# Designs tried in a protein design chat: VHH binders against Flagellar brake protein YcgR (ycgR). Part 97

Target 1, 263 residues: Flagellar brake protein YcgR (ycgR), of Thauera aminoaromatica (c4kar8)
Amino acid sequence: MAELSTPSPASPAPLDGGRGDELEKFTLRGARQILQLLQDLITHRGLITAHTGGGHSFMTAVLKVDEERGRVVLDPSPDPQANRRALAAPRLTCVTQLDGIRIQFPLVGLGEGQDKGRPALFAPLPAEMLRLQRREFYRLQVPLAHELSCLLKAEDLARKPVEVSARVIDIGAGGVAVVVPTGAAEFVIGGTLPACRLALPDGEPIELDLEVRNLNRQTQRNGTEQLRVGLRFAALPRAADTRIQRYIFKTERALNAKARGGL
Key: E = the ipSAE of ESMFold2; O = the ipSAE of OpenDDE; V2 = 0.75 times the mean of E and O plus 0.25 times the DockQ between their complexes.

## First folded at step 9 (VHH)

Design L4 (from A7 with Y100F Y107W Y110H; framework vhh_7pa5_2; at its last look DockQ between E and O 0.17; V2 from the best seeds 0.00; counts 0 for: pae E 6.4 > 2, framework grips, placed apart)
Fold by OpenDDE, look of step 9:
Structure L4 (fold): chain B 263 residues (1-263), chain A 121 residues (1-121)
Amino acid sequence: as target 1 above (263 residues)
Amino acid sequence: QVQLVESGGGMVQPGGSLRLSCAASGFTFSSYAMSWVRRAPGKGPEWVSTISDSGGSTSYADSVKGRFTISRDNAKNTLYLQMNSLKPEDTALYYCAKDFYDEWASWFDHWGQGTQVTVSS
């Protein structure tokens, strides 16, 4: 019985990745702003995915903000093993959504204790919180019928160049997520895949460089493993950006029209 | 707008069965993995099960393995959770959650209001 490895959420790429300057605009560093956002998460009972590294994560929620002690209180996992991993992790990457806006923040110095007689996790208040409001971070789920693909220029385990045709599952202004067969290529987070080709329905493939930002291995029921790869556009020509945006817009419009019964 | 609406919850005796449903709208349902998450009173949220976009892969928390079955009908934009051999410990608010994956992380970007499951003698 092949232990269906729970699709371990890929370790989130460090917030500090190459878009540092662009992300700065969306990064809250003010203490008051951070507190307010955390309070908002409490109010909305946001489900938070806390990544502990190594492809492991657990579900949590912000229970309380302790301003006096400068700490955030989180729900522990019902899984003791998850809690152990969390406590052992040098950093948690917490990700959630509030009102359609992606919220991401790091927690360091995690500890366990009790809050009002209940088990809880404690961490110092995050020094920064990322609030991604922009359409730029919007990811369109690609309709299966569109059959978008990306030809990845990668390497195998022997560092031999290989080309892998990957299905694009979502696309945004900043990148794509693709699915590849396990073993088709070796991907390294932070690695660059040069001269890849993104196929859009509206014309010739777009040549672009991609940066590997996230990896998630999934085992299918048939025992086949698939790898989800999060890819950032490393260098996107303006013309390519325009085409991508146009595709996204057109597709969204079509999907919305269909949802309204118009198609 | 993405909407997830859970239904099928209720009160059952230990050993009983329930089938939860989640109606999804506002996105291409067949393109996303979907999950069930539950939150018991006084406890943190707990991942229960995930099913791949095509339905070809499923995963379960150890606490529900062998008892719960996740499935989906992509033509109906509906996610299901068949719950058998229910235990008092399964008492929780059950959420349907949409899985999101991008270049930065994986998380649930949307979830419903939940449906209450109560297992009590």
Scores: ipSAE 0.804, ipTM 0.927, lowest interface PAE 0.6, mean pLDDT 86
Fold by ESMFold2, look of step 9:
Structure L4 (fold): chain B 263 residues (1-263), chain A 121 residues (1-121)
Amino acid sequence: as target 1 above (263 residues)
Amino acid sequence: QVQLVESGGGMVQPGGSLRLSCAASGFTFSSYAMSWVRRAPGKGPEWVSTISDSGGSTSYADSVKGRFTISRDNAKNTLYLQMNSLKPEDTALYYCAKDFYDEWASWFDHWGQGTQVTVSS
């Protein structure tokens, strides 16, 4: 089978626990909000990827909500093996997108049965649903060929000013992650790095203030130590925001188009 | 605004043929892979076929391989599905779906209202 040379159907990955506190503000827990969002999926006939674990998933849709019993009703898969995996799974992680809104929710206690004489899957209403604009959480993995860099205006251990040119490894609407050699500068979580310069492939570098959000020491395959620094954009002007979003959009589309067009 | 409009469905006898079309607007059609998805009575959605943005790569579900052919005309912003040797189990509502990609997956972010295909004697 020539899977590397032939496009395959997509299985959007669930967001996971490494971003849990950043996602809380996008999490719906109100019963009426959850019912409304499920109804929107029904009305727009949302195509849902349900992850059963072990790298397996299947497509489904919400057929209806039974408010009286507190249950959702889902389409069964035409593939009996997918249905068996779904019924055996401790939870289904449902992922979809509607009008630029990412929607993710867990279902537990899945059962099979009939709805109006047709096979269906049933589960209690989810206790929570993630609902966010794509750009609120997305971080593009920057292609090495772009050689994106950010000039950081930081301090060394002796509190003296240093400028560090850092390679950007990912970029999103709200910030970047960079790598620097261990010991190149001292970074403090919550600290501000004023007047840094982000170099995009087109145009002049963007001057912006950055806030340090996380630090992670990494050892590369060759044994070299480096520091991964997560940086949030502070007070980003709209023109700069537009350039960053445009870079992300064009790069993401180019990478995805190449992956789908390969033979 | 993205809009996908399917057409070409109808009633046909087993062994017959139909050609579905999907007119696309509101986005740069040639920048996206496109798919056909179907929903048979009483069943959930089932992926049928995908075609790359250029049309250079295609893939098919095993149930339709050798009988269905996906194609596109980027100059006319139109996606096609040629369906031959139709069987009663091909009876379904057929949707045109636009792919959306992120770093590890493609998603369907837009789809049409569908066109009904009915195969019966």
Scores: ipSAE 0.016, ipTM 0.566, lowest interface PAE 6.4, mean pLDDT 79
ESMFold2 (binder alone), look of step 9: mean pLDDT 82; pTM 0.830

Design L9 (from A64 with T28I D31S Y110S; framework vhh_7pa5_2; at its last look DockQ between E and O 0.49; V2 from the best seeds 0.00; counts 0 for: pae E 3.2 > 2, grease 24.6 > 24.2)
Fold by OpenDDE, look of step 9:
Structure L9 (fold): chain B 263 residues (1-263), chain A 121 residues (1-121)
Amino acid sequence: as target 1 above (263 residues)
Amino acid sequence: QVQLVESGGGMVQPGGSLRLSCAASGFIFSSYDMSWVRRAPGKGPEWVSTISDSGGSTSYADSVKGRFTISRDNAKNTLYLQMNSLKPEDTALYYCAKDFYDEWGSWFDSWGQGTQVTVSS
């Protein structure tokens, strides 16, 4: 009975990782702004994915903002094991969407209790909340026909340098997801892969540094195991950013045209 | 703008069946994994099922496995959930959700207003 490993959403790396300066303009730190945004999430019944680390997550929602006590009240998971993981986690990374804007925020100091006689999770108000516009977090599913690849400079288990040609499965302004064969290299979340090469159809490969943000092992139907690696652009030159954006736009347009019965 | 509109909910007796539909628009439907999530009264949201972009792969929560079937028609931009052998504990608001993956991980970036399913004698 092959335990169909539910694609456990890989634990997002901490918000404070690598994009610190670039993300600052999208980060809310004002108490009033944070409270308002949390209230908006309540009003709109936002579904929140809370990552507990280790590739585990659960769905939750903000039930209440307790300003007096400086805490947020969340729905617990219907899975007791998920709640245990959440409570044991040093930090939750919460992700949701409101009005087309991705919202991400950390929660630290999670506890359990009751709110109005109902089981609930409690955490201090987040110190910061990240708001990203769609353009900033949009991921284009790369058509197979494009055969985008990324040459990863990584290390094997023996810390020997290896180069792995990885297929790019999705791309956005902030990074790429790639698929690599299991065992091809060792990846560490938060680790940097320097001087990698992203191949786009429009010209020479782009040399860039990549940060490992997510790891997800997937078993294909044929039984082959693949590793999906989420990679962030650690330092993307403006020219490279422009090329990536152009590719995304062009490809999306083509796909939309095809979907409408065009080409 | 991404829009997801759920339908097909209603009231059924235990052991009954319902088929939920989700009409998707504002994105390339065939390029994304899609999921069903439900929220029961007084409970947190619960993942129910996911189907891959091509429809070639499906996954289910243990609570619904063998009873529910997720499917999609990419030509119609529609996601379905066939629910058989319904139980009172299946009573919930059911949401259609769009999966996405980025450098931060896998998330739901969009969901509908939900359709109410009530299983009661």
Scores: ipSAE 0.785, ipTM 0.917, lowest interface PAE 0.6, mean pLDDT 87
Fold by ESMFold2, look of step 9:
Structure L9 (fold): chain B 263 residues (1-263), chain A 121 residues (1-121)
Amino acid sequence: as target 1 above (263 residues)
Amino acid sequence: QVQLVESGGGMVQPGGSLRLSCAASGFIFSSYDMSWVRRAPGKGPEWVSTISDSGGSTSYADSVKGRFTISRDNAKNTLYLQMNSLKPEDTALYYCAKDFYDEWGSWFDSWGQGTQVTVSS
């Protein structure tokens, strides 16, 4: 997973995944608050995933904050190609966690240099940082026994329609992750799959449009290859959202009860 | 409260082997993909390996493929990394991390304090 994949438009993806109006109340914009939060990430040695667009990312950490120069100092990747992509990217979307809270912030104007004789990456302080509770971005890992599936309306290499039944690995407020056999269809990051059908246990399948956000090739223990596809709900009717939230809530309650009883 | 505790690090000669363990608590371990990440002296963090929630899918960084094996025991809430044919460049602080995968891709929402692996004569 050295090269993580995240879909993006021609410009950098929004900090909040396109949910900005709903999440604005969790956005920090004060300079003091931002400096303190970055310092907390340093103190707790937060592992940061920095997304560069085009489905690429790298791991980093904040080494220090230079308040007088208005800069953050980051660890470079051991992978030189990842560093080159980061330096070429119009912005980084940095994602991490601190004490059960998701922290997300943009960095623009990334440059290279040295810090105390060690290679380092530098950027101006972010103008904003997003702090979200787990409940707002929680993704339920779907139990295998539920056999949740999503019928994808995709295309083959010749641009002909194909239908692919994909197992749902996880599900949350913003989308699903699924697995498909390698070669079952052609997926394009940023592409839309219209009229897909998500099968939930509580009724008829939900018809919804999905946007491909990332593609990750996986090799199983037996050498068999499959493709993990990250999908965003492009538009989600309120009734469908209610059914998805109910499924997540009921399933998590059942799993928590099992974990308590199965000590 | 999520806790991840790594162990099994130490000093070993080149060509030797170590087995790292990560004890997990405070969450439903079998519901999450898990990863190993390392940080060598003077370098940034580097992804090493990931294993799916069931253990049916694994992936490895090129630098360790064929030498390291990730595994998990969901009954014991434990993640493992078997490291064989160790080289001096494997010297690092090794962390286990709880994966989170959303519309932006993979990221880590929890990690341990790490266990030190040192490979030298």
Scores: ipSAE 0.346, ipTM 0.743, lowest interface PAE 3.2, mean pLDDT 82
ESMFold2 (binder alone), look of step 9: mean pLDDT 82; pTM 0.819

Design M11 (from F49 with S53W; framework vhh_7n9e_1; at its last look DockQ between E and O 0.30; V2 from the best seeds 0.62)
Fold by ESMFold2, look of step 11:
Structure M11 (fold): chain B 263 residues (1-263), chain A 119 residues (1-119)
Amino acid sequence: as target 1 above (263 residues)
Amino acid sequence: DVQLVESGGGLVQAGGSLRLSCAASGFTFSSYAMYWGRQAPGKGREWVSGISWGGGSTAYASSVKGRFTISRDNAKNTLYLQMNNLKPEDTALYYCAKQDYESGEFPYWGQGTQVTVSS
């Protein structure tokens, strides 16, 4: 039975939609940086999803870097069909994580062979690697007892204003991450939420503009599914910045004092 | 399997219009935010536009705001980009992408459809 197939939407498109977070600052192009990142993946035995196109992928790992030949050595799949697809593909899109940061890189010119008598796949070193990090600043994990919240002025599915009270789970000089019930409002990376209100323990709520930088799904202790929304401060008045940094410093100091007194 | 198929690219004169489509399958389309991005020759990759899962929130790069309109039809599992008043600077390979709720990003893009704007 002959079937028409379409390219997989998971094929490589290393474009990131974060406004103000140009992909270029997360793109490694230096040979030394690329070699070091690949070596870190080897050291941590990171599992890699290699996308071959047509909606197909297989799990692999970087076994070593052959600097003399300018090649990376990958673990072949135990499924011979996956290996045949990989060898026939014009490009592999490799996706993995290292220390919670998403890493993506293309490999072209994949070949098969042996490494120390074991089957292996080989490819030239990638010319670039994407290391996706949206939080460039320290982020304090907000103690649950503080009940920090942010009133989001977002939009519903009809593009009408809706206010959502969101629990703040981390905070830094550049932004916050919050959790909201799934379906409470409509969010998109790059979207802006003007005139939100961040409630800190002292003083009036801070009015600030926020930009959506990432969207995750999570399950709470009680089984409720929520969105985790990463938000950047779009424009932060000096007084607001001072209050936020004061909260962070004071909370860190209090947490450190408890650690000194613990067993 | 997740599939995104872009179409509607082509050659167009400056000042003209094109409408891009992205046909989606293999996932619950209405549950995912969707994005358009582009890569021009000799330039870095850039995000162009995004739309929330229900269509209630949209976002645009400043370079295209007012000229491009993102939309979606959840009944037809299709994402659109209406591009008006095209400029030679808009020449690029255009991609659609699906939100990845595990990573929190959208690093996977399709093969793309070429848009070429002539003077």
Scores: ipSAE 0.683, ipTM 0.910, lowest interface PAE 1.1, mean pLDDT 82
Fold by OpenDDE, look of step 11:
Structure M11 (fold): chain B 263 residues (1-263), chain A 119 residues (1-119)
Amino acid sequence: as target 1 above (263 residues)
Amino acid sequence: DVQLVESGGGLVQAGGSLRLSCAASGFTFSSYAMYWGRQAPGKGREWVSGISWGGGSTAYASSVKGRFTISRDNAKNTLYLQMNNLKPEDTALYYCAKQDYESGEFPYWGQGTQVTVSS
C-alpha cells in the first residue's frame, strides 16, 4: 500500500527549532495568550497545515478550545490515512497564518474521538505557540479606500498577451495578493508575469516582475466568482522596495491610530 | 473523487527522452491548472512544472527548464510531460497534482510513475 504522502509543496515547512534563541522572543508560553490565539484561529476559521513528519501533512482547523479539559479540538482529515499518520506521530506541527503573521505550534498526545457526534481529533493545549511577525510574512490588508491596483501582463487562452487590471487586497515586503475576474487571464503557479505595474497612492506606478505563487477561487457575497492570485516580487528594485515599505508602514500607523480612536 | 493516474515512466539512459501522461477524473479537468512534481529518493517532493487551465501559460523549475515540456489535452482529460535530455538527477517518482482552489493547497496527487535515468 503506497503511502499517499500528500506533500503539500506549497505548505511552508515547519521552522526547525534549531534556531531556538532567535525564535524565543516570538514564542508565546502564557496560557492566556495561547488560549486567545487559538480562539482567534477559530474566529477567523484559519486553515492549518498539520505536519505529521516524514514530509506528510494534512489540512485541518481548530474547531474548539476546551478549557475545562485543557484540550484543543481539530478537524480531522477526510483522508483516513492522514489521520492515522497524525495519531501515530509523536508530534504534530501545526502551521498557519493569521493577519499575515505566521503561527506555528506543536501538538502532542493526539487522540481521536467525537465532538457533538462528529469525528474529531483532540490534543492537549500547546505549551507554546510561535508567532512570527517577520516582515517577510507580514501582509497588510489594503484598505478599500486606497484603491491599490496592479496591471498584470499575462496571457489569454490563445497565448496572446493581455493586460489585466487587478485590485490589490494585501501587500507585504515579498509580494501582493490581487483579485481578478475569473477568466480574465490564464495563471499558473510558478509562472512569471514580466513588467507588471503596481500603482501605489504616492506617485508613479512601480514596474516589476511578478511570480504566481498561489491561486484561489473566491465567491463573493453576490455570487460572483473571483480569482485571488498570490504574487511574489520576482525582481524588486531597491527604490521600489523602499516605496512599498513606506506605504505599508504609513498605512499600518494610520490603521492603528484609527483603531485606538485617535482618528 | 479526484483521481490522478500517472504513466509513461521507466528506465532510460542519460540523454534519453520520456513522455509522461496523467489521466484525470472526478473533476472538471479543463477548469484547473495542473502540475507535475517529483520525489527523488531521500529527498522531499519538489515542483517540476505547471500549466494553466487552458494551456496558455506554463512554468518550469529551473532544473528542468529547456528540457521538459508540459502540455495538456482537455478533451481527453490528460496532462503530459515531455522530458528530453534526461539526467541522472532527474531520477524520481513523478506525480501529477491538482490544486484545491478553496484551500490553495495540493491535496490531490496520483500514485506516481517512476523515472530512472542511468548514467
Scores: ipSAE 0.756, ipTM 0.930, lowest interface PAE 0.6, mean pLDDT 88
ESMFold2, look of step 9: ipSAE 0.627; ipTM 0.891
ESMFold2 (binder alone), look of step 9: mean pLDDT 84; pTM 0.839
OpenDDE, look of step 9: ipSAE 0.735; ipTM 0.922
ESMFold2 (binder alone), look of step 11: mean pLDDT 83; pTM 0.834

Design M4 (from F49 with E105W; framework vhh_7n9e_1; at its last look DockQ between E and O 0.36; V2 from the best seeds 0.67)
Fold by OpenDDE, look of step 9:
Structure M4 (fold): chain B 263 residues (1-263), chain A 119 residues (1-119)
Amino acid sequence: as target 1 above (263 residues)
Amino acid sequence: DVQLVESGGGLVQAGGSLRLSCAASGFTFSSYAMYWGRQAPGKGREWVSGISSGGGSTAYASSVKGRFTISRDNAKNTLYLQMNNLKPEDTALYYCAKQDYESGWFPYWGQGTQVTVSS
């Protein structure tokens, strides 16, 4: 039986095993702090993934903060259907990254209108923003070319043991996110997957125990549904930790070099 | 709209038992993992237990492990929590919850059912 951590029900489940009390440390609720962070997002032109529910999301950005009216202005989707979904949604979940720090915040009461003659979306200022500052929360997006995989030992719908080879989409010091076909296995947040195998490019697979921390349904462009599973390293040998850290560092360096035109 | 309605709470003596139920509607119940949470007076919300969509996998908070059992009946769209050997520290408002799989948040909670355990 796996132990459930105590995440705040109002917060997204942590990917790296953070407890709810730990997440509170990273939650901004001060009006000034929230405004500053939103302004930072504007300044850096941070792209935001806005989740509207039903497996749907669109890319947006904070265009303006209207302090007088207590609202945020968002860039609408070029897809009218996405905007309709957004407006119909009781809540938007916004996810972005600034300077390697993951930022999440909810928006409620979305409306449409115009800002300076341009179509825009409007929402009241968020009541809280989650800013994950710790390195342990940093997640490296795994290049597709690396083909990282994790063999998951789980149970299927019939409660039979099943091994699922899952593609690793991101990795951090505290865990991995993987994608699996919908229905491939059963998952529950707080559940433990023992004796899994993480395949890194630099050697033999690492055997480790994983804890399910988050579940997300993703719909691909082709209409195929996948399950994204956030997994925490429940028990990681020191040697394995070193290998993982090395991989992350090496990969980040390579990506940065490429971004600078060096590769 | 997602609806979750908890029932089965009440006053019980320490060492006693209760069985909570959560009636779910407005979504495909059998496609979602379901969870129990609770909020004690003056404390934040905490997770109590979770169960996978098919019921094959379960998780428990350490504080309730061995005493509580989560189960579900997908045909009835109902989540259950069997609580045995109840303690005063189990006194709380108990909620059933559904995750939003698109955002990863837990926006769906019932009104809760009060469980009070007397010494």
Scores: ipSAE 0.838, ipTM 0.956, lowest interface PAE 0.5, mean pLDDT 88
Fold by ESMFold2, look of step 9:
Structure M4 (fold): chain B 263 residues (1-263), chain A 119 residues (1-119)
Amino acid sequence: as target 1 above (263 residues)
Amino acid sequence: DVQLVESGGGLVQAGGSLRLSCAASGFTFSSYAMYWGRQAPGKGREWVSGISSGGGSTAYASSVKGRFTISRDNAKNTLYLQMNNLKPEDTALYYCAKQDYESGWFPYWGQGTQVTVSS
């Protein structure tokens, strides 16, 4: 080829990390569905995290939908710099939750103005909204006291089998995220780790196949580098699924009781 | 500046072979997992293969497993894709990509090299 590759800016995932085509079945494109979902957010006073890029975000809410003008009205931030970033951004990625279901939608063409004499932000109605009503997307943050671990059957630099005991940091119906020391094994997105063992508090470890979905570097307080590995369950027997769901339910109940009993 | 330069594409008959190269510069190549992807006309980008930073782990899309081999030479800062038993459905623009450990994925791809497989 005549042209050299140029550095590309970071591209955000279309609606969620990894693969956009898996999200199509959760994507609302009908005008009435979109309006109803926005109205539900208004009715429930849903708080929205609006991401402006570069790790910046601010809290907002949908105040109303103006069907006649085809736009949404958003609550501005009390921080003027957040409002300036929002107005300068080519796109806002709005993320919220309604009844435990993750909702995500883009807003383009954000402008400022007034609504009934109060400052407000305006944008055209989104052409699509993501409503992720699926149990596999929920991830419970595992309390440190539980010391959940997963024995990974991975490969080293020489392509030889190596076993790594990894701490589980979150768990859901569809997979886990673990942390390992950097260099403990060789990982690549798309790689399959057969016959790993997930240790839950009750019973024998669950043997399962895992697929690497994400790789993030993290630095601990002491400067030691570790790798966060996002893993998907390749196939999960019903008995194993039941044990995982039971763990999640019991842990959520315990965490809710602690929060209620705290104050 | 991060640069990824793909080469080795071309026109080949079905059943033939090609070897793609990706010359990397502007970063410590041996510290990153690397990937090949492709985009056929009228389709979205498709992940093809990946290799860990040290080369100890590899992965392949089911459509190419057994026919394609990913490899790397960390001394030469070069990623390779050996493509054997090529089929017309392998016709695409082939890209290499660098792992982004902050996003956890690989959103950065080169400009690509064209592979065309004729019957």
Scores: ipSAE 0.707, ipTM 0.917, lowest interface PAE 0.9, mean pLDDT 83
ESMFold2 (binder alone), look of step 9: mean pLDDT 84; pTM 0.849

